# Designs tried in a protein design chat: VHH binders against q9xw16. Part 27

Target 1, 132 residues: q9xw16
Amino acid sequence: MSGWNAYIDTMTAAAPSIKRCAIVGAADGSVWARTEADNVFKASEEELKTFVALFNDVTQVPAKGADIEGVHYVVPRTEESLIFGKKENTGFFAVKTKSAVLIAVYEGPNEVAAQVRKAVESMQTYLNNAGY

## First folded at step 20 (VHH)

Design xa4
Fold by ESMFold2, fold request of step 21:
Structure xa4 (fold): chain B 132 residues (1-132), chain A 120 residues (1-120)
Amino acid sequence: as target 1 above (132 residues)
Amino acid sequence: EVQLVESGGGLVQPGGSLTLSCAASGFTFDTYAMAWYRQAPGKKRELVAGVGTAGDTVFMDSVKGRFTISRDNAKNSVYLQMNSLRAEDTAVYYCAAPKEPPEGYGFDYWGQGTLVTVSS
């Protein structure tokens, strides 16, 4: 768990607009690491289990939207290992690796969103290459 | 070529109603969620409402309960019904769509917009 916290730090350093983020198990949504303290990533066990299961068929997600931390987001579109959503001035990016799902919640315009997407996809690539 | 054409804007009294329409073309409309944004004079664009491919909806807090959003996938159209309009709703309203994979970060295409003015 302490080793996984370094990856949280790497993503938040790469995209300072990330308000909260987490690394959760792709099979069950179990929390491997998350932002803490004043930026605690709060999502229930049931919510995370439901969320990671969206990756079983990403084509259905734009029909339903997605819930993270009790907030419902519209999902504009998806890719095989990428789900992202929007709500007012906030959004999220989530990417799936071999073993995990990386979730980042941010605030700001599309310029900010681009930075967040780059940060999570860079980590996705890194973890996949490391066997995760 | 993606095209989004908004219509239905105009001058309306406080408490009044308007319906905005968006005709979309040049992409696989029924595969993507759609949205309405607005931009008031001197302000940044903000997401007003979004609608999923099967009718799931999201609204900004200040319009929830007053606005509804819908889509007609057979006509490639999106609608925003605005009720109980207030001066704060005065803005140019834009229909929005995502870019096709692998590009984009949210709703990345906008039309030219339609002006809604709420004034007595």
Scores: ipSAE 0.782, ipTM 0.911, lowest interface PAE 0.8, mean pLDDT 92
Fold by OpenDDE, fold request of step 21:
Parts: sequence; structure tokens; C-alpha cells
Structure xa4 (fold): chain B 132 residues (1-132), chain A 120 residues (1-120)
Amino acid sequence: as target 1 above (132 residues)
Amino acid sequence: EVQLVESGGGLVQPGGSLTLSCAASGFTFDTYAMAWYRQAPGKKRELVAGVGTAGDTVFMDSVKGRFTISRDNAKNSVYLQMNSLRAEDTAVYYCAAPKEPPEGYGFDYWGQGTLVTVSS
């Protein structure tokens, strides 16, 4: 989809600790936009399909964790439209909009995660208000 | 109020073993993943191991094969078994839990920590 790359740039700019991010279809995990160049988001279509399906029942995700880009993360807890995970000095935030899932993979000290969450949730709010 | 109380730290020689325990209270323990962090002098706090609600585990690469993490929901406790300890494992170890919704961005609550010193 055209124009979605701008939202990737917005999220990346809002949180310098974000290394890679993607916007995918909530229904099937199809990639609408993703970071490119030196930090390509590398999750496969099959993996993304599995990942977005986690939002059908987020209560079970902390039991099994989540996989993104072939990396397994422990999931501390979830919310209806929020899944986040942690591994070493890395982590991810994933938020669900009306029609999309926004995923941001970050690296750094623990405190940087706060800014990453704000970045993806800000975009979540914007897209929801826009009908997406 | 969330409380996390670590125990089991101490001085151990390289190659030795140690078991850390964490007693948790003030939240619904069995619905959250738990974790152990550590902070060495002059370094940032880092995630050592995490355990999901049904046995899922994550480890730092440097501790894989040496450390194990487990939980006992009946006792609201999480454990870190550390084998083949190395000097670089020296740190204050913290038990960690997430904040309840809607707040938090990872493992947000920490205990006071327990010191593990690996030295000859």
C-alpha cells in the first residue's frame, strides 16, 4: 500500500531505539510497509500470519511467548490490542489498529522501551482515528 | 503493592553453583511472565532469563546451558539456578515483574536485589 512508508518513518523518528518496524495486515499478516536499507524487517509472511493471530486471544501469549524475525521473546503480559516481548537488551512492541498491526523491534537499556511504546501507540491512535 | 524479594546470593568460586529465589506478592503472579535481571558494576541492568506462565523460557546467550529459570505458582516464587559460574557473572541479581495494565513497558518492578560474587 502506498503512503504507509511515511508512518514507518514517523515511528522510527519518534524513538531512536527502534531498529526495525513494520505495518502489517491484522487479518493475514501481509506486509504493508517495513523498514528497509540497513535495518530491514525480516519476518516471513508465515511468521507474521502466526503473529497477528495472537491478537485473537492475547491472554494466552504470555504462556508461549512470541516470535518475530526468527527471534523468540518472553512476553511479560498483554493487553487487548498490545503485545510486547523482551530478550536480552532487545524487545518488541506490537499494537493492533482497526485493520493493521504495528510492530517495532528495539534495542537498548530497559528505559528506552517507554519511548518505543509511546511511539507505536501514538501511531496506533492516529491510524485508528483515520479509520485504519 | 508489588513486592519482590530476592535471596540466595553470595560468594562462590568459578565453576561453582548457586540458586536464587524470589518471593513475589501484590499482583496476580500466575498471569505474568517473570524474569531475572543483573547489573554489574559500571554496566547497565540486563535481562538474564525470563519465564512465561507455562514454562516458556528465554536466556541471555552468555548464560545458555549454564542457567535455568523456573517458577512455582503455588508459592508465588521464581528461581534462577546458576551453574558453571564465571567471574563475569558477578552482579546484583534482580527479580522482575511487569506492571499491571495499562502501565509498563517490559519488566518494570524490581526487588532490592541479591549480590552474586564469583571470585577465586
Scores: ipSAE 0.925, ipTM 0.963, lowest interface PAE 0.4, mean pLDDT 96
Fold by ESMFold2, fold request of step 21:
Structure xa4 (fold): chain B 132 residues (1-132), chain A 120 residues (1-120)
Amino acid sequence: as target 1 above (132 residues)
Amino acid sequence: EVQLVESGGGLVQPGGSLTLSCAASGFTFDTYAMAWYRQAPGKKRELVAGVGTAGDTVFMDSVKGRFTISRDNAKNSVYLQMNSLRAEDTAVYYCAAPKEPPEGYGFDYWGQGTLVTVSS
C-alpha cells in the first residue's frame, strides 16, 4: 500500500530514535505499511495477529507482556488505546486508531521514549480524524 | 505519594549472592509491572529486570541465568535475587514503577537506590 508509506516517513522523521515501525490493521494485524530495506519491520503475520488482539483487553497485558519481532517485552502498564513495553535498551509504543494499530520500536532512554510516544500519538490523532 | 524503598545492598565477594528488596506504596501495585534498574559510576542507568503483574519476566542478557526477579502482591514488594556476582555488577540498584496514566514512557518512578559493591 503505496499511499501509507508517507505516514511511516512522517513518524520516523518526527522521532529519529524509531528504528522500525509499522501500520497494521486493528482487526487482523495485516500490514498496511512498514519500514523496509535496512530497517525492515520483521514481525510475522501470526505475531501481529496476536499483538493487535491485545487491544481487546488492555488490562491483561501487564500480566503477560508482549512480543514484537520475536522479542519479549515487559509492559509496565496500558491505556485504552496504548500499549508500551521495555526490554533492556529497547522499547516499543503501540497505539490503536479506529481501524489500525501503529507500532514503533526504538532504542534509548526515557527522554527518547517521550519523543516516540508523541510521534505515534500525533499520527493516531491524525488517522482518527481522517476516519481510520 | 509514590514511595519505593530499596534494601539489601552491601559489599560482597565475586561469586557471592545478595537479595535486594523493594517496598512499594502510594499506588495500585497489583496493576503495574515493576522493574530493577542499576547505575554504575559514570554509566547510564540500565534496565536489569522486569516483572509483570502475574510474574512474567524479562532480563538484560548479561544477568540472565544469574539473577531472578519476583514479586509479592500481598506485601507490595518486589525482589531481585543476585547470584554469581561479578565486579561488573557493582552499581546502585533502583526499584522502578510506571507513572499512572496518562503520564509516563516506561518505568518513570525510582527509589533512592541501594548500593551493591562486588570486590575482592
Scores: ipSAE 0.787, ipTM 0.911, lowest interface PAE 0.8, mean pLDDT 92
Fold by OpenDDE, fold request of step 24:
Structure xa4 (fold): chain B 132 residues (1-132), chain A 120 residues (1-120)
Amino acid sequence: as target 1 above (132 residues)
Amino acid sequence: EVQLVESGGGLVQPGGSLTLSCAASGFTFDTYAMAWYRQAPGKKRELVAGVGTAGDTVFMDSVKGRFTISRDNAKNSVYLQMNSLRAEDTAVYYCAAPKEPPEGYGFDYWGQGTLVTVSS
C-alpha cells in the first residue's frame, strides 16, 4: 500500500457508509489512490478530469449536477472546496485540498451523510496541513 | 426561517395522476437545488426526485418515466407531476431544500408533508 492508500482506509474507517473512495490529483484527475477489491472506485480518467474541473467554478455545479462513476447526481449547493450530490439513497462528497480532490461515494439513509462529510473534511484538513 | 409547504396530496386510483406543489420561503430559492422525498409506512425516507438550478433532474429508478420534477423560481415553487401511479407510490411526500453554508449534507430542510394514497 502506498501512503495515499492509508488515507483511503482512514476515511472508510471513519464513515462506514462510504462504499467507494478515491484520492485524485486536483489538476488532472489522476488517481493517486482508490478503494479496490469488492469496493472498486470505477470512475474513468476522462470523467475524473471533468469532475475535478468543476472546482474551477463551483457556483455552476448546482445548475448541471455532477457525474461520478457514470451516475448523475443532483447537487444541492456547493462551497469553494466542497461539492456534494444526492441520488436515491446514495450520494457523494468531494473536497479539494491544495493539490488533491477527495471523493467519497456513500449509501444509506439521509442521516449517514453527516458522518461522511466529517470524514472527508477531516482528511482535507490533515492533508492541507501536510502541504498536500 | 426556512419554510416548505406541500400541497396536492390525496387519494387516487392506480394508473391515475397527481401533481404536488411546494411553496418555499426563507432562503435564496433560485440558488439551490430542490427535491421531493417520500416516506411510506415502516420505510425510510427516500429521495424521489431532485431538480438543479438550471433544470437538470435526478430520479429514483422506480419512478423514472412516470414522475417529473420542475421549478418556478418566480413563484419560489417546486412541483412533482406523478403519472401512472402505483400502490407502491403510497407515502407522505416531502419537499426538501439544503441548508445554507456551511451547514448541511444534502437536502436538510423538510416540509410537513402531503399524503398520497394510491388505492383502488
Scores: ipSAE 0.924, ipTM 0.963, lowest interface PAE 0.4, mean pLDDT 96
Fold by ESMFold2, look of step 20:
Structure xa4 (fold): chain B 132 residues (1-132), chain A 120 residues (1-120)
Amino acid sequence: as target 1 above (132 residues)
Amino acid sequence: EVQLVESGGGLVQPGGSLTLSCAASGFTFDTYAMAWYRQAPGKKRELVAGVGTAGDTVFMDSVKGRFTISRDNAKNSVYLQMNSLRAEDTAVYYCAAPKEPPEGYGFDYWGQGTLVTVSS
């Protein structure tokens, strides 16, 4: 809890198009940190539990898409530790570390999405190297 | 080489229907979701609908209930059924696909588009 909020700040500073983001436990979806106040990340406990379980087999995710904050996204494709989705002019990127899942919800076109992906993957690398 | 070829556009009256088709080649079609985008003159390109590998769907709010999207994996094809068409649906419609890993950020490949004009 304490100190995890700094990682939220780091990701949102690296990619200003991120509207909301969170760090959640990979096993159960419990929220370790999230954007707060005017940009509260609002996903429910049940939704996050379902979402992190998608990483148990990412190859099946494009079949059914994904839900975050009550929004259903189409998932174009996945990678071993990466799920991303699109809905209208918004999207998300999510990456898994050893113990956590990083989720960033953004608005904008593919050019903006590249910055978001870079921000979450940079943090993924940092946390993995730190043992998380 | 990835190719996406749209067809089925044309002039239609308000309230009418059209079916758009997209023939896809040059990638592993049945492992990726597919999408339709549209762009009206002077407007930004917007995601109209997406279809998952097993038929799951996402729609922009203004077309939900009027449009359906489907795919035929045996034919490497995607279809957009547009019903109850309105003037605001006038646009060039593009079929779209993701890039293969590790590249890409969404739906990154686009066809040349097919024009839909809804006019009285």
Scores: ipSAE 0.781, ipTM 0.910, lowest interface PAE 0.9, mean pLDDT 92

Design xa5
Fold by OpenDDE, fold request of step 24:
Structure xa5 (fold): chain B 132 residues (1-132), chain A 120 residues (1-120)
Amino acid sequence: as target 1 above (132 residues)
Amino acid sequence: EVQLVESGGGLVQPGGSLTLSCAASGFTFNTYAMAWYRQAPGKKRELVAGVGTAGDTVYMDSVKGRFTISRDNAKNSVYLQMNSLRAEDTAVYYCAAPKEPPEGYGFDYWGQGTLVTVSS
């Protein structure tokens, strides 16, 4: 599924504060695409399987937080198709599409998170409209 | 209207301790994680500690083992116990909460802040 790499590039271009990004299967957490080279997304298959399962009941996520790439984040709140977390000057946004979960890990001051959310939600909308 | 009111700041010597309190209102407190931020002069505001709805905690590395964040849902309150304070901990400390859906991208609401000064 090499075509998915283009969507990774689109998100990272839209939000420069994104350090790592991945598109994974919503059902099993399988990696469809991810940032490579100096910014390799390093979440394990087992971790991703657990992570995508959080979307089955997002209401419990603020109680337990979320783990991405071995890093534990506090989750301020959730929405049906949105999970985001914070740790120091880092955070992540994860959005669920029809068949995928988009994950973006970012770093920077608080205000950069707005652009990251916009980037992943824009991609979410695009993929949903495309049937993915 | 969301209100976050911090208290407990003050002047303390290095190695000393302080406990900050935050009284929250205007939203469903027990459904959201809460946090403490701080901003030192000339520096950007940074997340010090976060606490989930069931007590899950996250800390910045520089305060691990020294600071403890906790919450009391019955009192709609969040606390930050600060031990072994250092000069570099000097900052205005802010209680923080997320915006309600669909808005927000982290901890978006802040209190007025309480000043913590660590000095000999």
Scores: ipSAE 0.927, ipTM 0.964, lowest interface PAE 0.4, mean pLDDT 96
Fold by OpenDDE, last read:
Structure xa5 (fold): chain B 132 residues (1-132), chain A 120 residues (1-120)
Amino acid sequence: as target 1 above (132 residues)
Amino acid sequence: EVQLVESGGGLVQPGGSLTLSCAASGFTFNTYAMAWYRQAPGKKRELVAGVGTAGDTVYMDSVKGRFTISRDNAKNSVYLQMNSLRAEDTAVYYCAAPKEPPEGYGFDYWGQGTLVTVSS
């Protein structure tokens, strides 16, 4: 689990607009790593269990939105391994790897989302290549 | 080509109401969530409201209880009912849609906008 914290640091360093971030098990939503201290990722494991299950059928997510940390987001669209949401000046990106879901919650003007997506997808690619 | 055409803007007094409409074309409307953004003079564009494909909604806090976003998939349209309008609601309002995969990172397409002016 300690090793996963490094990936959290990598994502947050790559996109300064990321406020909170987590790496969770794709199967059960178990937390492998998360931002802590002043930027604690606060989603419960029950919520995360529900969230990761959204990847079972991403086509339905735009219909119902998604909840992270008790906040409801509108989901513009999805991809097979990508769910993202928006609310006010905040949003999230969630990408699925072979065994994990990477979640990044960000804040800022609309344009910052591009960097956040790039950060999480870069990590997605890295972890997939590493077998995770 | 994606097209978003807003209408319904205008001058209204504080406390008044206005309904904005957006006609969308050029993409599979009913598969994407839609949104309204606004940009006031000297301010950044901000997400006012979003509506999922089945009617779930998200609002910015300042418009909760006053604005209602809705959609009509049969008409490829999204609406913003604005009640109890305030001076601070003055802005150009934009209809917004996401880009199709794999591009985009939110609501990426914008209409030309419609001006809403709230003034006594």
Scores: ipSAE 0.927, ipTM 0.965, lowest interface PAE 0.4, mean pLDDT 96
Fold by OpenDDE, fold request of step 24:
Structure xa5 (fold): chain B 132 residues (1-132), chain A 120 residues (1-120)
Amino acid sequence: as target 1 above (132 residues)
Amino acid sequence: EVQLVESGGGLVQPGGSLTLSCAASGFTFNTYAMAWYRQAPGKKRELVAGVGTAGDTVYMDSVKGRFTISRDNAKNSVYLQMNSLRAEDTAVYYCAAPKEPPEGYGFDYWGQGTLVTVSS
């Protein structure tokens, strides 16, 4: 396991509703770490490249939505380093650090989303402070 | 203060149609995606459809092809056209909007809801 896998474990442990999670390069969407085994994060490289590019102009994302793992999500709103989406009882949170994008896909009622956001933002803060 | 006011609910027969409307106020409507949720008795509230600021749409699988979400930014309104209604569509339908930054986890504001009953 790479050091980045530990961060995946930290996020998934912090929010049990997270089904899949990935840490990817902010510049190119390259996968640094992801959930595997029974919950493989399955976004393609092309998709991730497109996804991370959304952070170049987050203001447009609510207009277009976002795709992750072949699933299209409506994006209620965005922040400079935050994109989140919803579809049925699923959703995702994506946060951008200095060099990475953390993506967490979750399943459950709306209430679980709070914990997911907290988990990814906590990791965001940690990584930013660490220079990543 | 954010206000979401639903209307258009009622009793319809299976196979019937109904259009729900939501009037939104208290926030910059055109900058946020909007959604319709529903909650059936004994079930959790679920996202039925979402519409982005430019018309991008998302639907739950069970309503695809039957329901259409749309918005009118000039009227600060969002609509849900429901066709081919089924008994399982019976629920209270809620208009939903996100909270303004930095708060919120999705669609966090809800209207009072409008009851849709599909029954023969």
Scores: ipSAE 0.923, ipTM 0.962, lowest interface PAE 0.4, mean pLDDT 96
Fold by ESMFold2, fold request of step 24:
Structure xa5 (fold): chain B 132 residues (1-132), chain A 120 residues (1-120)
Amino acid sequence: as target 1 above (132 residues)
Amino acid sequence: EVQLVESGGGLVQPGGSLTLSCAASGFTFNTYAMAWYRQAPGKKRELVAGVGTAGDTVYMDSVKGRFTISRDNAKNSVYLQMNSLRAEDTAVYYCAAPKEPPEGYGFDYWGQGTLVTVSS
């Protein structure tokens, strides 16, 4: 059987600039898996519930930005199943699957952002094909 | 064709003020957040401030309280009001915008920049 933590490991291995990430339920933000220990993904249940609800209308997100782990990010633009944000030297990518939202928080220059996006969208495709 | 044109840079003494402007064209300005970046000699570009489509803002910590980003959607323009300038603010300042979907991963379009020098 597959474990949800294995998907966390796959994404962080694919893009080492990912500092923290999580897989959360799309309906309620409940945490299915996340980075732990020295790299704990520390968003609260209330914050995650608010965050996943942004996918109910992604066109509104560039107006108001997004909050993850108590940090407010500007959201440059969105796509139907993609929200990403920037703050100083950090950013995030979040994608929605049928059942989940994948969130990756990264640090580094803009060149690493493409790798993070690719890692998260590759997993999005995999989970969608698996029915999640 | 995306075009971002910065202006308003110059030489200013510490404690002084400047307003930077960015004229944007060639994309649907009011649907995208905009940003100012800066690059000091020998340093990487860094995000100074971002502004959402309806005025939501984000600032780097060292400029918070001193700089104000704003936008005028009717004029397709972005501004950076810079107060209480310090020597560390010396840099080329760039206006930035995202690429249109499905391309890009942040603020991927850049202007030519405008130089701000804080000295004496």
Scores: ipSAE 0.794, ipTM 0.914, lowest interface PAE 0.8, mean pLDDT 92
Fold by OpenDDE, last read:
Structure xa5 (fold): chain B 132 residues (1-132), chain A 120 residues (1-120)
Amino acid sequence: as target 1 above (132 residues)
Amino acid sequence: EVQLVESGGGLVQPGGSLTLSCAASGFTFNTYAMAWYRQAPGKKRELVAGVGTAGDTVYMDSVKGRFTISRDNAKNSVYLQMNSLRAEDTAVYYCAAPKEPPEGYGFDYWGQGTLVTVSS
């Protein structure tokens, strides 16, 4: 699914603090696209399956936190189609579309998080409008 | 209006202990994770510890095994027990909470802070 790589590039270009990024199937966590080369998104299949299932009931996620790439994050709060987490100077944003979950892991001072959220939500809107 | 009020800071010798407290109000406390941040002079504010709504915890590596974050939902309070304090732990410590939907990027509200000075 090489076409999905373009969306990875769009998100990473929009938010330079994104270190790794992935687009996965909302139903099973299958990887459709991800950052490669020096910044490979390394979440396992089982981890992603568990992660995307969090969107079935986001209200419980702040109680449990979330794991991505073997790293555990505290989740301040959630929205119906949004999960985000923090750990030290890192964090992630995950948004759900009709058929996919977009995950962006970022690093930097707190203020960079705003740009990351904007990047993934912009892509979320685009993909939803496109039927994905 | 969201309010976060820290207390418990002070001067302590290396190896000493200190407990910080945060009283929160103005939002549904038990539905949000809470956190402690710190900011040393000339440095960026950094996440020290976070606690989920059911006690899940996250720590920065440098404080693991020394600091413990906890919460009391009945009292709308968050605590940071700091043991084996080091000079590099010197900073203003802030209690933090997320903004309510749809806004927020992490922990977005901050208290006034409480100064912790570790010095011999």
Scores: ipSAE 0.925, ipTM 0.964, lowest interface PAE 0.4, mean pLDDT 96
Fold by ESMFold2, fold request of step 24:
Structure xa5 (fold): chain B 132 residues (1-132), chain A 120 residues (1-120)
Amino acid sequence: as target 1 above (132 residues)
Amino acid sequence: EVQLVESGGGLVQPGGSLTLSCAASGFTFNTYAMAWYRQAPGKKRELVAGVGTAGDTVYMDSVKGRFTISRDNAKNSVYLQMNSLRAEDTAVYYCAAPKEPPEGYGFDYWGQGTLVTVSS
């Protein structure tokens, strides 16, 4: 079915440098949709529960970093609904909507990161306006 | 205005050690993670190490175990202790900080850099 998976496709089309992404429930980290096949988003349920809980106090996240797919990232800074992290030549952007957290993992330089951030924030705005 | 001033670079023999320092100003240093990047001639800039506000660290795989990043929040300074240096570590090393909200995509400010040359 093309439910939440269509939003995954929209984000990956908008920023082709996204290697993996997911839409997860903001309250519990449950997976609503994710990239599949050769690029499976492979974070565990326990990891995702821990990850979405970071949005309960984003000011603490730069102190401890964040884990996604078993990779530890340094988090340079946060905003109320935005967490992003860096590790070597990879990174992630995560944004919170009313009901969900959108997570995109990418590889590449700052120019690529700008496209990824724009893609996830555009979807954040769209979902918020739609009541999600 | 954000200012990042690196020092401590120089010429060193393979297997040797150097300590890089970065003095930071113009932002709330204690609230942001900091990083060291490097750029070898003809190569892309790469993140070498990052340090969170309370000492959490990440490292590039090829330097892990040889390099140690640290920070001193009282001095608004970040350091990179580089041990067991190899020719592949030759690069300009940059201290890096994020932009203030809502701008930026990672570590978006860099200093002028300090050159490290590892050569016999």
Scores: ipSAE 0.781, ipTM 0.911, lowest interface PAE 0.9, mean pLDDT 92
Fold by OpenDDE, last read:
Structure xa5 (fold): chain B 132 residues (1-132), chain A 120 residues (1-120)
Amino acid sequence: as target 1 above (132 residues)
Amino acid sequence: EVQLVESGGGLVQPGGSLTLSCAASGFTFNTYAMAWYRQAPGKKRELVAGVGTAGDTVYMDSVKGRFTISRDNAKNSVYLQMNSLRAEDTAVYYCAAPKEPPEGYGFDYWGQGTLVTVSS
């Protein structure tokens, strides 16, 4: 297990509703780590490249939505380093660090999203403090 | 204060149509995606449809092809056109909006809801 895999485990342990999770390069969308057990994070490199580029202008994302793993999500709103989306009983949270984007796809009732956001933002803070 | 006021609910026969409206106020409407949720008796609230700020749409699979979400930014309003209604569409329908930064987990504000009953 790489160091980045440990961070995946930390996030998934903190929020059981997370089904798939990935840490990718903020510059190019390259996958540094991802969940690979029963549910493999399946976003393509091309998709991730497009996704991470959304952080260049998050103000436009609510107009277009976002795609993760071939699934289209409506994006209620964004923040400078935060993009989240919803579809049916699923959603995602994506947060940007200095050099990475953390993506968590979750499933469950609407209220589980709070725990997911907390998990990814906690990791965001940790990685930022660590210089990543 | 954020206010979401739904209207248009009622009793309709299977196969019928209904249009729900939502009047929104108290926030910058044009900058947020909006959504319709529904909650049937004994079930959890679920996202029926979402519409982005420029018309991007998302639907739950069971309503695709039957429901259409739209918005009028000039009127600060969101609509849900429901066609080919089924008994399983019976629920309280809620208009929903996100909280402003830094708070929120999705769509966090809800109206009081409007009841849609599909029955013969």
Scores: ipSAE 0.926, ipTM 0.964, lowest interface PAE 0.4, mean pLDDT 96

